# Ledger of designs, part 30: VHH binders against CLA biosynthesis isomerase (cla-dc)

Target 1, 281 residues: CLA biosynthesis isomerase (cla-dc), of Lactiplantibacillus plantarum (Lactobacillus plantarum) (p0dx41)
Amino acid sequence: MASFIASDQDVKNFLTAPSMNDQEGIGFAYATDEAVLKALIPAPLKLMAPVVCGYVVHMGKPTFSAPYLEESLFALVSYKDKMMGAYPINLLLHGPGAESGVIAGREGAGIPKKLADDIELRRNDNSATATVERHGKTLLNVSWTAGELNDPSIMKQFAGQLALGKEAEMNSFFYKYDIDQHEDGTNHFSNVQLVATQLRSLADQVEPGNLSIQLESTDDDPFGELKVLKPLGAAWFHFDTSVMFNTLKLDEVDAATTMPKLLTGRYDRSFFNPKAATYII
Key: E = the ipSAE of ESMFold2; O = the ipSAE of OpenDDE; V2 = 0.75 times the mean of E and O plus 0.25 times the DockQ between their complexes.

## First folded at step 17 (VHH; framework vhh_vobarilizumab_d1)

Design m2 (from j3 with P111Y; at its last look DockQ between E and O 0.69; V2 from the best seeds 0.00; counts 0 for: pae E 2.7 > 2)
Fold by OpenDDE, look of step 17:
Structure m2 (fold): chain B 281 residues (1-281), chain A 125 residues (1-125)
Amino acid sequence: as target 1 above (281 residues)
Amino acid sequence: EVQLVESGGGLVQPGGSLRLSCAASGFTFSSHYMAWYRQAPGKGRELVAGISRGGSTSYADSVKGRFTISRDNAKNTLYLQMNSLRPEDTAVYYCARGDTFYIRYSGDYEYFDYWGQGTLVTVSS
């Protein structure tokens, strides 16, 4: 019988080893303005390269939701020159499982997730395209054509992220925080923490190719801030499995200096301005 | 060489039925999204129906409940069963090959790279 009361077992199993299995889609990388990208990276993380990485993928068999499409833009960063990984700047989700994915990511792992209006992913024999729409604008248009990378020098980067036939571990860096409302009605951020979520993935398909990419901005999603200076490459890929198996608490950080860099990926401008327009997503 | 060959068109009275076939060759039929389009005289080409690799179907509003798209992967053949035909259904009907992978939870699928020669369907009293 359906109930608002979860069993003890359910509580114990809450988001146990959340997995995004049967991932398939386009991964890509392009060169961007180093100063701009660096400014988006919160301390103590350090930017490793002036490159924006991203993907548009279908999550076919998530363990915590129905299937959904996901877009992400992320930077490659290091923590204390020891840990390297991805710093996602944004994630947009669309589809039947998108709500669950957003909630699980945000509340469970501090992931900057929002809902897209629409995401499309399509592939023909040797080419693929993806579009991401939010608030009436196509924010991202990306294409992959099988063959040579735009810049072969990026091969090492792709090889590291998409190790074919081998289990690969990757760190994803996120910031968690608390929200406290005061008696005057204002909300304050506290207990801001840098965490590293560790993922283990198995890629069974990787097809390199040429990247074409266009970015657009809205106030709520300023994708264009990460200007495409040079496409570097793309790949069609498939992950059989991808498991978040551990989360490391790394540092407590200053809220005042960190939160300005976190808010846009998580909230629309209406959260900051009561006069801001709202959209049906 | 990729080939799509439509058949089954003809003259039919209003309220009648036709079954169109599209014979596919030169590619792995079962791996592709397939669709029917039509073009009426003086009008643009429009999507009529689509079917995924797994057999999920979609229809234009104008043909919902009347037309049925299906596929036989063993025969490399796409079908369009058209019932309760109307004069406004008069058009050249085209078979189209779509993507090997397609995910969209909203909107119509409109990405095709190969088309047949078409078959004429005329609905007239």
Scores: ipSAE 0.438, ipTM 0.763, lowest interface PAE 0.5, mean pLDDT 93
Fold by ESMFold2, look of step 17:
Structure m2 (fold): chain B 281 residues (1-281), chain A 125 residues (1-125)
Amino acid sequence: as target 1 above (281 residues)
Amino acid sequence: EVQLVESGGGLVQPGGSLRLSCAASGFTFSSHYMAWYRQAPGKGRELVAGISRGGSTSYADSVKGRFTISRDNAKNTLYLQMNSLRPEDTAVYYCARGDTFYIRYSGDYEYFDYWGQGTLVTVSS
């Protein structure tokens, strides 16, 4: 029976670890300007390679929402040379489950999620394309063609993590923070900390191939700052399961040096500039 | 090699029903998005209904609640059950094959690479 008051069983179910089952789509990697990418990575994370990785996927059977499409661009990073993983710079979501996905990720781990205006993911035979639209532009246009990688010497390291039929554990790193209001009405950041979410994933399909990728910018989503210097490769993949089984609190970090690197992935320009107009019809 | 053959069209009175079939061969039918289109005299083709490989359906507003698309993957056959037919439904109806994977929540599916020859439905007045 529906109510604004959740039952005891509802609360119990709410606390169950989320799973992103039946994930399918295009994953990719390209080389970018090392200095530019390194500057985007907040301490104490360290950039491991001058490579942007990303994906456009369908989350077919998430345990916390209706299905949705998701895009991400992320860097490969380490924490104190003892934990390696992804540092997502952005995530854009679209579909019937997208709003729930944004809320869950933002509140649960400070994940930089926003809603896209549209995402398309399609495949026919041995080729696939995806597009991501927001605020009047196609921010990302990516294609995969089954076969040779653009640079097979570089992609071997990344392909090895997707061992078919075996669970793999992966880290993703995020920064959480509070915004507290002073008694005089002004705001400040507090409790700025680095966290890691840990996923246990089971890949049952990986089809490597050639990447073609174009990025565009808007003021709200400056994807073009992550310049494509050299496409490295792409793959069509399917994860049967992907369970977020843990979130670790790693470090408290300095707000003044960290927050400038976090805001654009989480907020639009209207937050910083009262005259900003990002919607064109 | 890909073949789509429609059948089940004919003459029917207003308020009547027809069931269209599309027999598919030369490809893995169960993997593809499938759709029905129609073309009325003097008009362009318009989407009537679509069905994904997973069974998710969509309908044009003009037929919603009256038409039902379905698929039988064991028989490689696409169906359109047409109820409460109107003179405005008079058209040639076409079966169309789409992609092996397609997700987009904000628009109609438009990527079709094979079409049948069509079957005529005439709704008399």
Scores: ipSAE 0.340, ipTM 0.783, lowest interface PAE 2.7, mean pLDDT 89
ESMFold2 (binder alone), look of step 17: mean pLDDT 82; pTM 0.836

Design m3 (from j3 with G98A P111Y; at its last look DockQ between E and O 0.32; V2 from the best seeds 0.00; counts 0 for: pae E 4.6 > 2)
Fold by ESMFold2, look of step 17:
Structure m3 (fold): chain B 281 residues (1-281), chain A 125 residues (1-125)
Amino acid sequence: as target 1 above (281 residues)
Amino acid sequence: EVQLVESGGGLVQPGGSLRLSCAASGFTFSSHYMAWYRQAPGKGRELVAGISRGGSTSYADSVKGRFTISRDNAKNTLYLQMNSLRPEDTAVYYCARADTFYIRYSGDYEYFDYWGQGTLVTVSS
């Protein structure tokens, strides 16, 4: 029975841990300018390699929404040289479940999610492509061809990142914050904190191969700042299950030094420049 | 040579059922995403249902709960079970072969490289 008032059971179900079942698509890695990438990483996270990793995947059976497509670019980082994992710089979502995915991620863990205008993910036999479009440009165009990596010396790292056929635990790092409104209507940031979400995932398909990748920028999404200096490799993969089983609060951090590195992944130029109202519907 | 041959269309009363078949030959059927499209008179082609090589299915909103896509990889045959048919389901129904994996949620195209001749379904009293 539809109602604006949720039942007590609905509230309980809302609070349960999400699962990201049936994820499938292209994962990739490329070398980029170390100084540029390091500058994007807020303290206390530390960059582990001058490498951008990313993916374009279909989230086939999420427990909180209809299916959707998701793109991400992320850095490999450590927290205090003890916890290692991904620091996503951006995520773009598209599809029938995308709005719910953005809301859940933004509100739950401060995940830098925005909506894309379109995402396409395609595989034909032993090759695949993906494109991500937003605000009049193709921001990301990736291709995978099964076979050798662009840099074969990283094959051990590729194989070691996934425990094929076994569950593996993975960390993703995010910064949460509140925006509180002053009495005069102006805003300030509060409670800026570093968190880690922990996922338990089962990879049942990993097919390494050659990467071809192009990035473009718009004013809202400056993907081209993360230049492709050297493509390293790609893989087609499938996670049968991926369950968020834990979230850790790690540190409170300074807003003045942190927020400049968070805003672009979460907001468009219209938040910073009211004259930036041009868009494509 | 790739061939897709639809059958099972015909005249049916509102509320009735039909089962469409698509016989495939000339390729490794089990490796491909397959779909049913339809085209009503004066309209563009519309995706009805799709099925991956692993059996994952998708449906247009207009047919969810009424239509079921399935495949028999041993017989190289794609099926569409159509229940609770309505006059607006009247169309030529096409079997189509796609890439081994294809996902896009924008409604303006699917990538399909081979199409059948179509089979007419008419829902009228």
Scores: ipSAE 0.192, ipTM 0.696, lowest interface PAE 4.6, mean pLDDT 87
Fold by OpenDDE, look of step 17:
Structure m3 (fold): chain B 281 residues (1-281), chain A 125 residues (1-125)
Amino acid sequence: as target 1 above (281 residues)
Amino acid sequence: EVQLVESGGGLVQPGGSLRLSCAASGFTFSSHYMAWYRQAPGKGRELVAGISRGGSTSYADSVKGRFTISRDNAKNTLYLQMNSLRPEDTAVYYCARADTFYIRYSGDYEYFDYWGQGTLVTVSS
């Protein structure tokens, strides 16, 4: 019988080893303006290269939701020269599992997730395309054509994450925080923490190819800020398994300096200004 | 040339079982989502089951628990195991290759671009 009361076992199993299994789609990388990208990276993380990485994938067997499509743009960063990994700038989700995915990611792991209006992924034998739409605008259009990378030097970056037939571990850096409303109605951010979520993935298919990518911006999703200076490459890939198996608490950070860099990936401008609301409900 | 050839259809009694096969050629089978559709007389074509490259499956509510879609990438073959067949399952069943995969807000999937000729399944006493 359906109930608002969860069993003790369910509570215990809450988001246990959340996994994004049967994941496949387009991974890509392109060169961008270093100064712009650096500015988006919160301390104490350090940018490793002026490269934006991203993907548009179908999550076929998530353990926490129905299937969904996901887009992400992320940077390669280091933490105190000890840990390297991805810093996701944004994630957009679409599909029946998207709500659950957004909630699980945001509340569970501090992931900057929002819902897209639409995400499409198309694949034929030698090429694929993906589009991401939000607020009536195509924010991302990406294509993969099987063959050679635009820049073969980027293989090192793909190889690290897409080691075929081998389990690979990767760190993803996120910031968690609390929101406190004061008596005057204002909300304040507190307990801002840098965390590293550790993922273990098994790629069973990787097909390198040529990247074509276009970015557009809205106020809520300024994808165009990460300007494409040079496409570097793309790959069609499939992860049989991808498991978030651990989260490390790394540092507490200053809210005043960190939160400006976190808000856009998580909230629309309407959160900051009621006049920014574009829809009449 | 892309080809999809269905087989395994026939006449079966209610409660019986059939296994459909779809032999794929002319493309990289393992690179595509595949699906079974069916079209009953006087009705539109409807999705029966879909399967991702990695083996994730989806089913129409009407066939859940009775039908199983599977694939053998090494053999370039798609299968549909149909158990507990009902008269309402009578239809031409089509194998379909997908070059477009998107999830609608309603939770529906779209899988299509090439189709087989179909195989007739008749469930009748």
Scores: ipSAE 0.025, ipTM 0.423, lowest interface PAE 4.4, mean pLDDT 90
ESMFold2 (binder alone), look of step 17: mean pLDDT 83; pTM 0.842

Design m4 (from k3 with E54K; at its last look DockQ between E and O 0.01; V2 from the best seeds 0.00; counts 0 for: pae E 17.9 > 2, placed apart)
Fold by ESMFold2, look of step 17:
Structure m4 (fold): chain B 281 residues (1-281), chain A 125 residues (1-125)
Amino acid sequence: as target 1 above (281 residues)
Amino acid sequence: EVQLVESGGGLVQPGGSLRLSCAASGFTFSSHYMAWYRQAPGKGRELVAGISRKGSTSYADSVKGRFTISRDNAKNTLYLQMNSLRPEDTAVYYCARGDTFYIRYSGDYEYFDYWGQGTLVTVSS
């Protein structure tokens, strides 16, 4: 029977490692303005390439929620030239599991998750499309068509990241922080730190192809700042399993120089601007 | 009611072969990750092989190249072809239904919600 008090077994299960199983959708990469992308990357992470990567996927069997759809744009970065991986700039979630996914990611690793108004992912035969809508605009419109990449020279860079039928380990970098209240009710940031989540994933489907992509901005989600200078390629992929098996605390970082680069991926303008409002009831 | 029924176990000499079957009923078989586990006398259960809904496979290092997992979604049946059997393969073999699609994960976590009764494989001379 339901209760406000969780059992000892429930608490034990809550602490086990999460998995994002049966993940399927479009992955893509495009070239963007290097100076713009570099400016978004908080120290001590360093940008590795002037490329935005991203995906729109269905998370079919996550261990922490009902299924949901997820979008992300991320940069390829290094930490002190010794660890390489993804730095997600944003993640937008939609669907019955989305609320739980936002809570889990925000609380677990400081993942910049917000809810989208709608995400659609459709595939027929050898083509697929995805759209992500939030606050009155389609922020992202992506198409994949199986076949040649837009720039075939990138195959070497990506071929080793997804080996079909074999597990691969990947780093994702995030910044965590606490928000503490002063006695007068005002807030301050504390414990601002860089972390890495490590995922072990098994890809059983990777179908390369041509990318078509359009971005738009709203005041809350300025996706268009990351201009598409050249589409590089896309793929349809499926991960049977993806397990978050480790989280590393890497560095403490300065709040004054770091937080300006974190807030927009996690909060809307109403948190920052008393004259900002959205009315779409 | 979900049911998994293993068959095909038995006594075999080292170097021999066996084919295990697992008949599944009471659920949409084609939508689930399926796996074979084994439990040797006095040991814990270990993952032997797993197969995704789309047919991607994984294997424990100890059985790679000798065992082949497969599924027939039309017959709701999971298979394990076991070749070049060794005495160390002696165990009770269990068919397991995944609530998630975990292929190469064992220890510390239990991600399977239904298990068969098992079929004994003995490799001895």
Scores: ipSAE 0.000, ipTM 0.147, lowest interface PAE 17.9, mean pLDDT 85
Fold by OpenDDE, look of step 17:
Structure m4 (fold): chain B 281 residues (1-281), chain A 125 residues (1-125)
Amino acid sequence: as target 1 above (281 residues)
Amino acid sequence: EVQLVESGGGLVQPGGSLRLSCAASGFTFSSHYMAWYRQAPGKGRELVAGISRKGSTSYADSVKGRFTISRDNAKNTLYLQMNSLRPEDTAVYYCARGDTFYIRYSGDYEYFDYWGQGTLVTVSS
């Protein structure tokens, strides 16, 4: 019988080793303005290269939801020159499992996730395309054509993560925080913490190719801030498994200096200004 | 070379049945989404039915319950069984090749890159 009361076992199993299995889609990388990208990275993380990485993938068999499509833009960063990994700037989700994916990511891991209006991913023979739409605008249009990378040197950066048939581990850096409402109605951020989520993935298909990419901005999704200076490459890929198996608590950080860099990936401008609401129902 | 060759068209009376075939060659048929389109005289081309790699089917509202799209991957052949035919079904029917991978949770599929020459279906008393 369906119940609002979860069993003790359910509680114990809550988001245990959340996995994004059967991932398939386009991965890409392009060169961007270093100063702009660097400014988006919160301390104490350090930018490793003036490169934006991203993907548009179908999550076919997530363990925590129905299938969904996901887009992400992320930077390559280091923590104390010891840990390297990805810093996701944004993630947009669409599909039957998107709500669950957003909730699980945000509440569970501090991941900057929002819902897209629409995401499309398609491949035919040696070409693929993906589009991401939110608030009536195509924010991302990406194409992959099988063959040579735009810049073959980019493979050196991804060789470890896209090793075929081998399990690869990767760190993803996120910031968690609390929201406290005061008696005057204002909300304050507290307990801002940098964490590293560790992922283990198994790629069983990787097809390199040429990248074509276009970015556009809205106030809520300023994708265009990360300008495409040079496409570097793309790949069609499939991950059989991808498991978040651990989360490390790294540092507590200053809310005043960190939160300005976190809010856009998580909230629309309407959260900050009621007049910013653009939809009339 | 990719080829799609339709057959099975002809003249049929209202209420009759007809089965169209599309012979595919020059590509891995089983990997592709396939569809039937039709174009009536003086009208635009419209989607009739689609079928995924795994056999999931979709139909235009005008043909639901009357037409059945199917595929035989071993024979590289797409089929359209048309029952209870109506004069308004008169058109040239085209076989179309779609994508090998496609995910969209909203909207209609509309990406086809190869088409057959078409086969004429005429429904008349």
Scores: ipSAE 0.621, ipTM 0.811, lowest interface PAE 0.5, mean pLDDT 94
ESMFold2 (binder alone), look of step 17: mean pLDDT 82; pTM 0.834

Design m5 (from k3 with S52Y; at its last look DockQ between E and O 0.01; V2 from the best seeds 0.00; counts 0 for: pae E 12.4 > 2, placed apart)
Fold by OpenDDE, look of step 17:
Structure m5 (fold): chain B 281 residues (1-281), chain A 125 residues (1-125)
Amino acid sequence: as target 1 above (281 residues)
Amino acid sequence: EVQLVESGGGLVQPGGSLRLSCAASGFTFSSHYMAWYRQAPGKGRELVAGIYREGSTSYADSVKGRFTISRDNAKNTLYLQMNSLRPEDTAVYYCARGDTFYIRYSGDYEYFDYWGQGTLVTVSS
């Protein structure tokens, strides 16, 4: 019987090893302005390359929600030259499981997730397309055509994450923080900490190909800031399993210098200015 | 050769039930989004229900709660269980194959490349 009271077992199982299984879609990479990208990376993370990576995928069997579509743009970064991984700048979700996905990611792991108005992912034989829409604008249009990469040198980047038939581990870096409202009505950020979420994934399909990509911006989603200087490549891929199995607490960081880089991926401008909410969905 | 063959249509009374089947062949059925469409006399063809590869479904508002789309990938068969049938459900029902991979949780579906011959469903007292 449905109840507002969770069982003890449910509490114990809360987001246990959250997994994004049966993940399928387009992965891509393109060269961007190094200075711009570097500026988006919070300390103490260091940018590894002037490359933006991303994906638009269908999460077919998440363990924490119904299926949903997810878009992400992320950078390759290092932590104190000891750990390498992805720093997601943005994630947008759409579909039946999107709400749960957003909540689980934000509250559970400090992931910068928001809801998209629409995400479409299509494939016909040797080509695929994806579009991401938010606030009445197509923010991302990406296509994959089976064949050769735009730049074969990018294969090393994909290979690390898309080793066929072998479990691969990767780190995703996120920042968690607390929000405290003061008596004057203002909210302050505290306890800002860098964490590394460790993922184990099994890719069973990877099809390299040519990338075509277009980015657009809104104030809330400035995708265009990450300008496409050169498409490097794309791949259609499928992860049978992808499990977040551990989270490492790495550092506590300064809120004043870090939060400016975190807010856009998590909040719309209306959070900062009520007059900013002027769009029609 | 890609083939879609609908069956199960017929005459039924209002409030009755009918189960349509679509036998698919000539392609990897499990890889495709599939859908049921219908066309009533004098009207355009409209989406009734769709089902993704992973089993997620969508329905036209007019059939929500009454119709259920399902698939058996092992049998390469698409189904449409129609309950609480109404006279306005009278139409030729078509099975349609979508893209190899297509995911969209909102809006109409436009990307179908193969259609069955259709099966007539008549709801009348």
Scores: ipSAE 0.031, ipTM 0.512, lowest interface PAE 2.8, mean pLDDT 91
Fold by ESMFold2, look of step 17:
Structure m5 (fold): chain B 281 residues (1-281), chain A 125 residues (1-125)
Amino acid sequence: as target 1 above (281 residues)
Amino acid sequence: EVQLVESGGGLVQPGGSLRLSCAASGFTFSSHYMAWYRQAPGKGRELVAGIYREGSTSYADSVKGRFTISRDNAKNTLYLQMNSLRPEDTAVYYCARGDTFYIRYSGDYEYFDYWGQGTLVTVSS
């Protein structure tokens, strides 16, 4: 008999490590305005390169939901000159598992996840396209064509991120926080902290190629701020396994200087502008 | 032409110190990941230390706490301060240029596109 009360075994199962297995799609990188990208990176993270990386993928066998499609744009960052990895600026999810994916990511690691209105990812032979739509615009339109990267001189460096045929461990950095209410009814942020999630992934397919990419902005999703100054390359890839095996608390950080850089990846204008409304069903 | 020129190698007693330098020219030094590798006689090249364009560093376990990699972007120079030297540190030390993108720390030398000629460090009494 179903119940609002979870059993002890249900609670135990809930606490098992999540996996994002059978992940496939387009990965890409492009050069952008260094000053603009650097300004988006909250301290104490430091930008490592004036490059935006990203992907549009099908998450085929997540352990916490039905399958879904996911888009991300992320920066390459370091923490205190000793840990390197990805700082995702946004993630947009679409599909039957997307709601659960947003809940899991938001609550588990403070991942900046929102729902897209639509994500399409299509491959035919040696080319693929993806689109991400939200709130009346196509925010991201990417294509990959197998062959040379846009910048062929970085082929070896580009391929090294995917480490074909062997397990690789990667850090992803996120900021978590609480929202608490004062006695007078107003709210404040508390426990604002930098965390690193550590993923172990196995890529069994990587096909490098040429990137074509266009970004647009809406009031809720200003993707166009991260201008494409130079496409660097793309790849079609498949990760057989991706396990989030560890999470580290790295620092507590100042809310006043940090939260302005976190809100738009997590909330729409209606959350902080009383004269903003969006009607989509 | 890209050039990387190492200097500062030599003969030193165990427990001694050396400072290696790598003078870089022909490219925008401040934009690149840079590394030191070493190769002992009859062995393959191994990563010693790396430094990203924004200053983050990584080290091989065998040298952590004894070696310090640094860069001076104004002088286009990469450094390796080597303290508490051991006979096992005897090798030719190479300066290597990495990508402007970023490089996961590894021993995979195939992802470095330019190498210096090397400078010999011998640690013996």
Scores: ipSAE 0.000, ipTM 0.255, lowest interface PAE 12.4, mean pLDDT 86
ESMFold2 (binder alone), look of step 17: mean pLDDT 82; pTM 0.832

